# Miniprotein binders against p81326, part 25

Target 1, 226 residues: p81326
Amino acid sequence: MLHFGGFIMEINHISKILEKEREEYIRNKVEEYLKQGFSKDDAVNKANQSWRTYIGHRIQDVIYNLLKKFLKDSGLKVTTDKALNNRNLPEELDKVKRLIAINYGEYLFLPDADVIVYKVENNDIKIIAIISVKNSFRERRFETTYWKLKLKESPVTSHIKVFLATPDKDNEISYKCPNGKPKKMRIILEYELDGIYFLKEDFEETEKAKHFGKIVEDIIEISKKL

## First folded at step 18 (miniprotein)

Design G79
Fold by ESMFold2, look of step 18:
Structure G79 (fold): chain B 226 residues (1-226), chain A 83 residues (1-83)
Amino acid sequence: as target 1 above (226 residues)
Amino acid sequence: SEEDKKIEELLEKADELLMEAQELAKKGDYEEAIKELEEAVKLLEEALKIAKELGNEDLIKLVEWMLKLLKYLIEEIKKKLEE
């Protein structure tokens, strides 16, 4: 497709590419923690925790920059929840923030959205989709579905598509019925979300569970209906 | 700007070379695939230089990722060629 780049199609290598950074990262972090006075065992544990956070942010950054680049020619803009939490927010991003906020009585909160896609037409901003990037499902397994359900509750946000992007290296959601047994997490995520996009080749493909390379075309098609 | 237009041209050419290299590698034409990927690396190295001169952090991160991906692919194809 004209909306797929070779660089988007090859993103399936992201876990292997970033894993090559692990050895040096861990070594440097262990040394740093030892200098802070931690025991060897504590330093190693902290370094491994730091790596998991680091690699998650790296994957998120790659996805953000690729989508920003490849959606630009279709008139679509991309931002992040981190950018929306800055104190000195440009007017356009302030409007984006207000359009995805969820009302809890007197309080407004942003959903946990890593990447937000929107368009601007005739001074109007339309939120197209949010993409949650998950490297692991050990914690906060169904948070993305919670935000989808909350967005569905308001007519101003109910149109917003909620996607999950994941390498799923440990096969936590890659198959619906491994060994003949329904995988609850995969089934619920696929049922509730608008799509799951895998950053790897080996997974059970369905109408909603696809290779990440398809996300650009899907977002553009959705934007044309809005 | 003129610099922005140049970067766009470099990225588009690099992406085309990557796609051509993917097809060559599927056919087993590994030396030709490596040649195309190495040309794409040269284009991205030029794009990175321009992005740094502009101070465009997002473009810098994008091109650095693209370079890392291309270099990974080159090394993987070289392994197949030596087998």
Scores: ipSAE 0.730, ipTM 0.890, lowest interface PAE 1.0, mean pLDDT 89
Fold by OpenDDE base, fold request of step 19:
Structure G79 (fold): chain B 226 residues (1-226), chain A 83 residues (1-83)
Amino acid sequence: as target 1 above (226 residues)
Amino acid sequence: SEEDKKIEELLEKADELLMEAQELAKKGDYEEAIKELEEAVKLLEEALKIAKELGNEDLIKLVEWMLKLLKYLIEEIKKKLEE
């Protein structure tokens, strides 16, 4: 079964592969910002910030496409929060949107959901998992945790698994206690989330911290219990 | 569709070749690994062509990523051959 295929296992190289685009991207963005009237220093800073956003989206797209492909044969479907932001949604996606919504009293808001995995059985939609894709943890470090906790508060959404997928290129959460010092972010994320999936080989493996290659199998297994 | 099935077959074969190539590389059979990866690239290029003809944007993006990966791996193995 393609669930543990080569393409999933070799995702480890995603950061290095996409980083090859950085130089050209930065150069083009710097030029763009200079034309907009920014100083050289400001242009460089803005370009770097833009790159961080861009590379994050690129990684998300790769993960989305991989999951879409490898979950398809199991009858599972995937979408994104972006796809749900339309006023006119197909009935299926409209239901998905409603089933992941978080209640804030007068308002319903969607969690950040880079990838949403769901199944359709007998015209009923069951949300299986939400995957947050993070390239770095410089900002909004616990945002995914927040959404997990919020989803747990409702019987409608409490069953939804929340996973984090990351290459963790800077080793921010790859190890719990490197050199005997606890890494707060790793410990909290692992504790609060249903799993962390690394797009790399060099990490501390636990019951919840796994290689990305395991995510397809895990999702399929979860889906069978719903 | 028949085209979708063909793409799936191509992707599956490419995946198999990738796995085999990685095992070969682990054993130090770098030249053979590269040959298998190059064959996988050809399969993906065919898949990409079909995907473009179908206008399936998600599939196009997937195959393009897979191609980037294979090309990267080929380059990395070539570096090892030069060591």
Scores: ipSAE 0.798, ipTM 0.919, lowest interface PAE 0.6, mean pLDDT 93
Fold by OpenDDE base, fold request of step 19:
Structure G79 (fold): chain B 226 residues (1-226), chain A 83 residues (1-83)
Amino acid sequence: as target 1 above (226 residues)
Amino acid sequence: SEEDKKIEELLEKADELLMEAQELAKKGDYEEAIKELEEAVKLLEEALKIAKELGNEDLIKLVEWMLKLLKYLIEEIKKKLEE
């Protein structure tokens, strides 16, 4: 039995659980923006945008914490791009940061990496996977794909698996060809990424598209091959 | 640490109870399911206390999420009982 199997499976409720906070959040934000001098319409729009950002972060935090816990026993570590965005990093995290950096000639930039999974062996750091967490695909639909492709361009980073985790609340990528019509985004994401993990039950399962519950096992398996 | 082990034990037990509760709920044993979930909540509350004492922010957040989830599930099952 998978440790924490219940909690992993019940992650399907994350969208519903967090959505309960929306009304109050929006109300409070609208009030805040009105006090700042915005019009009612602008305040509402800004509040909605703020909510999208907020809920995205909340989902990311949940995923981060779950992965951190579930991977710990396997000796795997997790961090985030946010944690790496510091001038003074511990040696370990500084190495992690450098090992995920993408070369743009004169500059190195980090990919969007909501969660970074790595292992430390004899002071050697190996990056295992980057997980992008997306609540919705309204914006930057292929950003994760871009980063995957960029990571593949370097022998330093080409081995790094890139996964997408999403509740896909709007069913944008849950099925490849709903009603016989190809969903471009699903097809492309599945093709380009190493895996898509759904925080829901209602989706078309494939070799690459799986329930989030499988991500821990998959990562552990990958880690053993590195 | 002993505290870490205790937390892990509590989380594991809570997970087991969650799984059992879900099976019970599927069978229509809603009252028993709620009871199991409430027990799981108690375990998580204890875990949360320990996590706070340890100052482990990530663990605190994890347990808080788990608690939120369990409470949500309890509420959902209660709704089914009322139907």
Scores: ipSAE 0.797, ipTM 0.918, lowest interface PAE 0.6, mean pLDDT 93
Fold by OpenDDE base, fold request of step 19:
Structure G79 (fold): chain B 226 residues (1-226), chain A 83 residues (1-83)
Amino acid sequence: as target 1 above (226 residues)
Amino acid sequence: SEEDKKIEELLEKADELLMEAQELAKKGDYEEAIKELEEAVKLLEEALKIAKELGNEDLIKLVEWMLKLLKYLIEEIKKKLEE
C-alpha cells in the first residue's frame, strides 16, 4: 500500500474545501477595491477575477506539496517553473531549467510547468514529467497541448511526459461524449497529452484519463524506464 | 534528521487513520470514524508544530492542507449523524 494513499485519494474534496473561502475572500477584495475608488460593479468583477487566480494557485500548491512529499521516498524530486525563474539557481535546478527549455531558433523558452518531476542519478538530471494544473478551461484551453507538442520536437525533451491535473468543476472535460455530443476539448487533450488526472470521482475513466490517485504510481513507473 | 523522521511517522499514521475512518464511515460507523479522524488531526497538529520549528514552508503548507481536509471530513460525517 502506497504511503499517503488516503490523503491522495481524498483530494476529491479540494474544490469544495477551497470554495468555502470564496465568500470571505470576495467580500474583502470588494471592500479593498471600493477603497481604491472603483465602482461597485467594477469592484465585484475585479474581486471575482482575483478569486479565480487565487484559487488556481491554491490548487497548484496543494498538488505540488502532495507530489513532493509522496514522491520523496522513491527518490524523485519536484520543483516548479516559478522556482526556476531565478537568476541565481543552484546547479541542480539550473540543469533542470536547461533540460526543459524549448528551442525557438535564436531563443530558448520554458514551457508552462506548474510541477516538474525529475530524478538525479550519478549527478545526471533526468526530467520525468511536467504537470499542468488547471482549475477551469475558460482561457488557454490548449496551452498544455501546445507545450507537449513542442517538447516532442526535440530529442532532448521528447521523453518528457506531460500531464494535466484538474478538478474540472464545470465538467468541461470529464466526459468524452455526454448526451452523444463529443467534447472536443476532452478528446483533444486526452489524445495529445500523456494523461489527464482528475481531482474528482465523477468522470469518464480511460487509459489516459484517471483519478489523481494514480499519478504517483504512473510517475514512478515512468521513472523506472528512464 | 530526527525531526524529519518524526514528521514522516506522524503523517503515515494520520494517513492510516484516515483510510480506516473512511472504511468505518462506509459501514455506517460514523462515531468511530470521527474519533479516528480526530486522532489523526492531533497527529497532524504535532507534525505542524515540528514543521514550523524547522521552518520548512512546503511541509507546513502540506500539513495545513491535510488538517483542513480532515476537519472537512469530520464535518461531513457529523452531518450524516444528524441525518
Scores: ipSAE 0.797, ipTM 0.919, lowest interface PAE 0.6, mean pLDDT 93
Fold by ESMFold2, fold request of step 19:
Structure G79 (fold): chain B 226 residues (1-226), chain A 83 residues (1-83)
Amino acid sequence: as target 1 above (226 residues)
Amino acid sequence: SEEDKKIEELLEKADELLMEAQELAKKGDYEEAIKELEEAVKLLEEALKIAKELGNEDLIKLVEWMLKLLKYLIEEIKKKLEE
């Protein structure tokens, strides 16, 4: 009776599926920018920037909705940092926001989290895990690691598991020692984070680096220990 | 609600059909795998209609992704059948 979901196990095709949207997306976006008065060259550049943002959000939306569906029967709830940044926040989500916020003296900031998993027991909220969704590691490649380290600094947040979910289509972190050379980014991310979940089949699997299809089972097991 | 229960039943059955199709494709039974996936598509099309009537944007996005995935898988299996 394990409810992994065939749909979550087949997420490894996400990059190929979404890439087929690119040509139409770019065409539509260029037309939109041309109507706004941009030159053709500027419209194309803006459309390509827009695509990179769009594809990241699309992957995040897929992950969010799959986790929301498949964790529901285990009593787990899912939200996003986008939802937590709304000005009109329901009490439950306001508590989630406060339980994940990081103190910088006179300022409180949310970590850069894309998807947040929590549970509610007797009106008490416990944050289980944060999943950061990354399509590319060109800049800010250790951002997720920074937030894990900051969350470890407080007893309120130190239990929170921090996961990275990525299609890693450019193979930036798929292997620990490609061609016999240690890959610093993969090694540090795997060491510091609680898990890396790949949205593809071709990667080096370890105890912390797994196919995304394992994430539901892992989150459920963690929640039972908290 | 009755609508929420109906959608859940449709999604669960579609997931079962997908898993059955995965096993069929592994055995090389491509025509039957496609049949199972096409049945799952019909269930998800019904689920999408209900989700739109309810105005549930999260559920609409989920079902649209599921449909896109199934259609992709059908096309990939059809390529193998043509080979």
Scores: ipSAE 0.714, ipTM 0.882, lowest interface PAE 1.0, mean pLDDT 89
Fold by ESMFold2, fold request of step 19:
Structure G79 (fold): chain B 226 residues (1-226), chain A 83 residues (1-83)
Amino acid sequence: as target 1 above (226 residues)
Amino acid sequence: SEEDKKIEELLEKADELLMEAQELAKKGDYEEAIKELEEAVKLLEEALKIAKELGNEDLIKLVEWMLKLLKYLIEEIKKKLEE
């Protein structure tokens, strides 16, 4: 009786849909940077970097809003690291922030948790999962595995599932052994994380590597065990 | 609120229409699938209007994405219908 929503099952088209926005975005950004005094070459480079940041945030926003909508009826709540950095936190979100923060001695940092799923039972908050959203793996390739390992170090956070959501448009982690050679990045990410959810159709599916449309069912099942 | 309940109803119906349209498309009933998706678009356009009146930025973004997805699917099915 789980609700998967037609809209969340069809998210596999996200890269194709968003790519249609790229040319206009780049053109507008180049013009903006030229007005700031950058050379044409610098403006183009900055516009392409801006696009990569923008598209990552767009994918994160889509995932956040879909999960918020489709987990609501299961008593599950969703927030983001951006919301948790707000200085006017409601008590509930302040508790969520405290429950996922990692202590580095005199310093306190939130894990790279783009989207956070939690539940409230009898005034207690239980963090269910964090979802790291990666558009590409050009940089910070194993950052998500680092945060999983840090969360495992404390009994307060060791239960938290750490998922990676990615369109992986460039096929950096889509297959374990492309061309017969083990892909280190895919193998390590799958080994260390609790799940990888692809926002595309073409990838090697395993018990941990699934279509993003399965994430709602998986989260709900996990929450029932807590 | 009354507005929140209306948006929820619109989103639920649009989602049902999307699921029905995908089942129709799997059967090769492309014209019927497009009709269902176009109806879902109309429901989401109404939902977007209400979301903007409420000033709910998260809901606006959700509905705008849902519209983009539906319009993409309509175009893909139209390609199949023309072959």
Scores: ipSAE 0.684, ipTM 0.865, lowest interface PAE 1.1, mean pLDDT 88

Design G80
Fold by ESMFold2, fold request of step 19:
Structure G80 (fold): chain B 226 residues (1-226), chain A 83 residues (1-83)
Amino acid sequence: as target 1 above (226 residues)
Amino acid sequence: SEEDKKIEELLEKADELLWEAEELAKKGDYEEAIKELEEAVKLLEEALKIAKELGNEDLIKLVEYLLKLLKYLIEEIKKKLEE
């Protein structure tokens, strides 16, 4: 089995484990907002809004650290969009940034690429995959699909696999045809993306929609073809 | 370095214990599975101490999460034991 296979088989639990932080986080944030002079109702609303942003970043950080560790033995390296947006980049990361950037005439922008997996061979950098981490689909529901389509427009980026990782706690994309009706968001995301990896157990599993624990094997397999 | 190799050994041992605990839990040997996971927790606590001494923030975050994972699994198995 894979090196660290015991841990890898259990990384589907990220959302449940991190959810245990919610009550203390909300309590601390309410206290903070009350000290700033907000009413109790406003403080609670702001704390809940803050939690939604916090948990998204928290999940991203965990995924980054897990993949960085578990892909290392396969010669794969991992970075983040935050690291690529730093002012003074090391040469290696500057090359990674250039290899995923989308050209809009006189402007260059990075796709939504929370986590980037790449390898270095003979001083050449090959981008393997980008992973978009989304806690909810209330806003920007098709942003990941947009970036996949833009990456496909150029032969230099068309090989890059685009994955979505999500707890999908509200079941917005967990099933293709709930109650017999096609769920547009799930159907389009699964059709266009290279994979959807769920950070929970209850979802409709398909060839592209899988438990998050499978992402390590999938990335390693893809990297061998490049 | 020597410290990096020690952390790697601790993580590998913890992973083996986790695998063994999952096999025990499949057989219904919940108390034994919990003991293996508790040993794995001790190994990760040692790894965390070394990671903090190195000041390696990514490694610290990794080990902190793996500790939360093991403790979560222990709690889940304890629930099954009480059923």
Scores: ipSAE 0.815, ipTM 0.923, lowest interface PAE 0.7, mean pLDDT 90
Fold by ESMFold2, fold request of step 19:
Structure G80 (fold): chain B 226 residues (1-226), chain A 83 residues (1-83)
Amino acid sequence: as target 1 above (226 residues)
Amino acid sequence: SEEDKKIEELLEKADELLWEAEELAKKGDYEEAIKELEEAVKLLEEALKIAKELGNEDLIKLVEYLLKLLKYLIEEIKKKLEE
């Protein structure tokens, strides 16, 4: 049985911790947009959109760095789709990129993934999992399921686990049947994905829907089977 | 590098202190838990200084978040002491 650090287990507080930054962030961004000549209404709308992007990237950065730290001793490596889109990739990352690319005829594209977990054995690279981080489901509600389905189309990528990590602040997918009515988004995401990991305490736990603190153990167990 | 190794050591020690603090808080030993968390904060403040000297933006962002997490937990435990 592996010991996992307290930092990964306490990530359930991440939305509350980061939300404290919102008021100052919005105020500063509104001032920035007003100086650029936008109307007050436009500046406020742009600031709120900027916040959604900012908070999503902050959560993503935390997840990436925690996984990188806690998977290291198990021989697992972590990268991001942003890193894979850089020019002149190191050989190892170039191989990772090729192993997850999806074929669209004359074109090859990376799936939208925030964090990619892989291992290296005897100079061979095996992709273990892709983790998509979603702060909310305002747009692109099923983007992650699309990429899972595309990865399943090829025997080269069909083994790759696709996980969703989310604080789900607005309770859009926290329960399968809130008030007795099936929540389509939760049902479909749980059915199609290999796991949903919540960055909060209050949600309906299932075999696939878990606290984010369990993800390190799960990834390590999966890697042993590959 | 030596600096990267030092940051790793500081993060590992801070993580151990957080785990110990969580166990203490579960037992209701709140004053002891706060003491462990305050030690972890000091270690992370040192790690942040080194990360800034390295100019490693990813480590800076991580350590800044971890400091916010520890301070949040200290405040939550202080609330339990007032109950």
Scores: ipSAE 0.562, ipTM 0.801, lowest interface PAE 1.6, mean pLDDT 87
Fold by OpenDDE base, fold request of step 19:
Structure G80 (fold): chain B 226 residues (1-226), chain A 83 residues (1-83)
Amino acid sequence: as target 1 above (226 residues)
Amino acid sequence: SEEDKKIEELLEKADELLWEAEELAKKGDYEEAIKELEEAVKLLEEALKIAKELGNEDLIKLVEYLLKLLKYLIEEIKKKLEE
């Protein structure tokens, strides 16, 4: 089974592998911004910002594809919020969209959902989990917890597990109390979310904080209980 | 499809080779580890070819990443051999 193999375990290298693209990406973006009339300093800053967005998407794509592949044999399917952001959806995805929607009275909005795991049984859709993929916690640090809390407010969505997957490059949430000081973000994320999955080896493991290699198994087990 | 099955088989074999290579590397058998990883690369290249023929963009992206991973690991092990 692929989910217990080397590919998932070696996810630890994802940041290093993808960071190899940075130099070329930055160079190209700087050139682009210079052509747009920005100063060199502005071009560099914009390029770096663009890179952060880009690398985040790249990591999300990898995680999406890995989960898609490794969950397939279990009969589980995956999609993304982006895929749901269309007017014309196939019936299956339209149902998925509706089943993750959060009620704001007159309006329904979707949570941020980099990966949505669901199963189809007898034409019924069951949402299993939402995975948020974050490369860094510079912005929107508690957005995932917000969505988890919102999902809990409805009996329609309260069962949906919300996971965070991150390489935690800056070690912001890898440990609860490094140097005797509590890391609020780690503590809050671990408390509010159903799990944190690290794309790295160096972290404090707990019941909820695990290596990404466990996510497939965990999702499958959750699926069996639904 | 037959092609999908073939891709899955190739990925599985490549994954197994990766796992074995990791164990070999842990034991210091770097040359053999590299050899297995290179075989895994060949399998993934075949998988990529099939994926492209199928036009499966998600699978293409996955296999391309996995190829990058294997190549990265090979490079890292080679560095250890040179130390």
Scores: ipSAE 0.672, ipTM 0.876, lowest interface PAE 0.7, mean pLDDT 92
Fold by OpenDDE base, fold request of step 19:
Structure G80 (fold): chain B 226 residues (1-226), chain A 83 residues (1-83)
Amino acid sequence: as target 1 above (226 residues)
Amino acid sequence: SEEDKKIEELLEKADELLWEAEELAKKGDYEEAIKELEEAVKLLEEALKIAKELGNEDLIKLVEYLLKLLKYLIEEIKKKLEE
């Protein structure tokens, strides 16, 4: 029994753990921007913006590495869109890149894909899932939904599951109808995506909205059907 | 590689210890939980050493995060002991 281990279950603490770095990070960035000639207010604002980007990448890296580790034994592989942005790719990754490409007539573009899960069987590559990792929904709220819909339009990519993983620290999508008022973003994301996985405990669980601890099992199950 | 297998083994053992520690903490055995977590930290430190020797950046990042996690949990349990 692959005890999807304590490390995945304790993912709830990721935000708290990484936020410990915030004060020092902000201080250093403020100092840097002040030296560049920005005002104190501008320096603080820029530092906060930089932090949002930084912490987002940190969370993405953790999720990527966790999935890479826990999916390995099932024979599943992971990569990222960044890894695919190279002129000289190994044959395997070049195939992965081609299999997630979206057709825009004269052009092919890749969806945003923080994590790409795939399997190799007899030199044939099957894309299983794309996972978007978002720390907050302040910007590009429905970008993941757009990519899901675009992937669905082609028989080549229509089978690819698209998941969202988030700590949702601002509780923007944790509940569908808090106080009887529908949360538009939660409802739309849950409807359009194949699943939402929360990096916390305080959320409304549904068939498609689950704790991150379920993602490995779900991906493995999907992989068996392909 | 043999070294990769060793790292995997260390991570698995550390994960098991974390699980045991959580169960101990639920029972109120906080001191024993901390001991298990401290042992897990030692295993991860060894894993980190090997990962650095291999130059595997992804693995280094993972293990460093897991170390932070375990240390955080130890701190949280210690707070409960003082209450």
Scores: ipSAE 0.673, ipTM 0.877, lowest interface PAE 0.7, mean pLDDT 92
Fold by OpenDDE base, fold request of step 19:
Structure G80 (fold): chain B 226 residues (1-226), chain A 83 residues (1-83)
Amino acid sequence: as target 1 above (226 residues)
Amino acid sequence: SEEDKKIEELLEKADELLWEAEELAKKGDYEEAIKELEEAVKLLEEALKIAKELGNEDLIKLVEYLLKLLKYLIEEIKKKLEE
């Protein structure tokens, strides 16, 4: 049994840990915007927007690094869409880029992919999974679903699993039918995606909705079938 | 590299200590849990030092987060000892 590391299991605290940085971050940004000539209200609003972007990237980085570490022992590799945006890529990453590309006729575009998991066997690259990391669902709620559907349209990419990882701080998708009312977003995301992994304990668990601690095992099992 | 292997070993040991500490805390052995977490912190501090020497930004970020995690857990357990 691959001992899922304590570090992955304790991911529940990620939001609390990183939110400790918020007060100082906001204070510094407000000061910066005030010096730029913005009003106090505008400075606060801009600082809050900046924080949302910042904390989102911080969470993404943590998830990326955790997956990179815990998948390495299984011989699996990880990269990001950002790393693939370079003109001059190593051969391996160039192949990864081509294997996740979506055809739009005259153009090929990459799906949003915060984390890309792949394996190399006999100099052949197989894409295993794409993980989208979302801190909140205020924007682009179904973007990950769009990419899953697009990947499914091609035999080249149809096997790629698409997962969502989120702390879901606002409980937008933690439960399917809280108080007997269906949560459209949870139902659609769970239906269309291959899995949702929560960075918290308080959620409705299903076959597709799991704690983040299970993602490593799931990815490894998928990799064995490819 | 040898340094990379050392970092991996340190991270693995720290992870094991965290797991043990969690089990201890579940049993109410909070003092021993804290002790193990503090040892894990020392291991991660060493890992961070090596990662910085290597200039590996990914590892630096990871280890810095893990240090924050361990320190947070220590604080939470200490609160339970006071209850």
Scores: ipSAE 0.674, ipTM 0.878, lowest interface PAE 0.7, mean pLDDT 92
Fold by ESMFold2, look of step 18:
Structure G80 (fold): chain B 226 residues (1-226), chain A 83 residues (1-83)
Amino acid sequence: as target 1 above (226 residues)
Amino acid sequence: SEEDKKIEELLEKADELLWEAEELAKKGDYEEAIKELEEAVKLLEEALKIAKELGNEDLIKLVEYLLKLLKYLIEEIKKKLEE
């Protein structure tokens, strides 16, 4: 039995619960844009665009807080890409940043690692996994795969598990071969990533494609091997 | 701190109640499941009050989401009860 097993059993509902905020959010944003002088049609379009960005960040924030709490008793710590981009980093987070940054010659860039799980042993930091949260695949569809491939290029980062978490409400990657036709995006993501975790129930479950509630057990199991 | 330990205790009790409510709902005991969830909500409301007094933003966000989760579950079970 996992600590907080009751809450963990219900962790798949994040997107559905947060979607209840949409109506009020859109209404408030339309009013805000109208006051700025936008036409009604422009205000609605901008509000809908704003919602897509907001809900993505909202889901990431919830995932961060849940994992931070649920993994603590297993000796695991959690941070975010946003936290690592702050100008003044505590020593521990500065080490995390250096251990995950990818070198492009004179430039260092963080992968788009929305949520990062690591542990501290004997003052050494070991990064366990990163979780990319995708609410939409409209742009940068394979960005998570790109970062997995970059992390695999170095023995320092090649152990890092790269996970994708998604509600996939438009069923873009929910099934491998819907209607007998291979879905390139689902097949490539599943092949290259260490796991895809769905924030819904209706998807084709495989060894790598799972309900999001499974992620806590999976991370703990992986951490025991490192 | 003592406050942090109290919040942890409240979260653990709320989790136990949620676990029990899910077992009750599996058996079709929806009214009892709702009662357990309502008690868990009370525990989380107390945890939220303490988290706000501490000014712990991450803990506040966590407990606020867990409250949304419990209230969502109560609503879903009430729908089953009406059917």
Scores: ipSAE 0.822, ipTM 0.926, lowest interface PAE 0.7, mean pLDDT 90

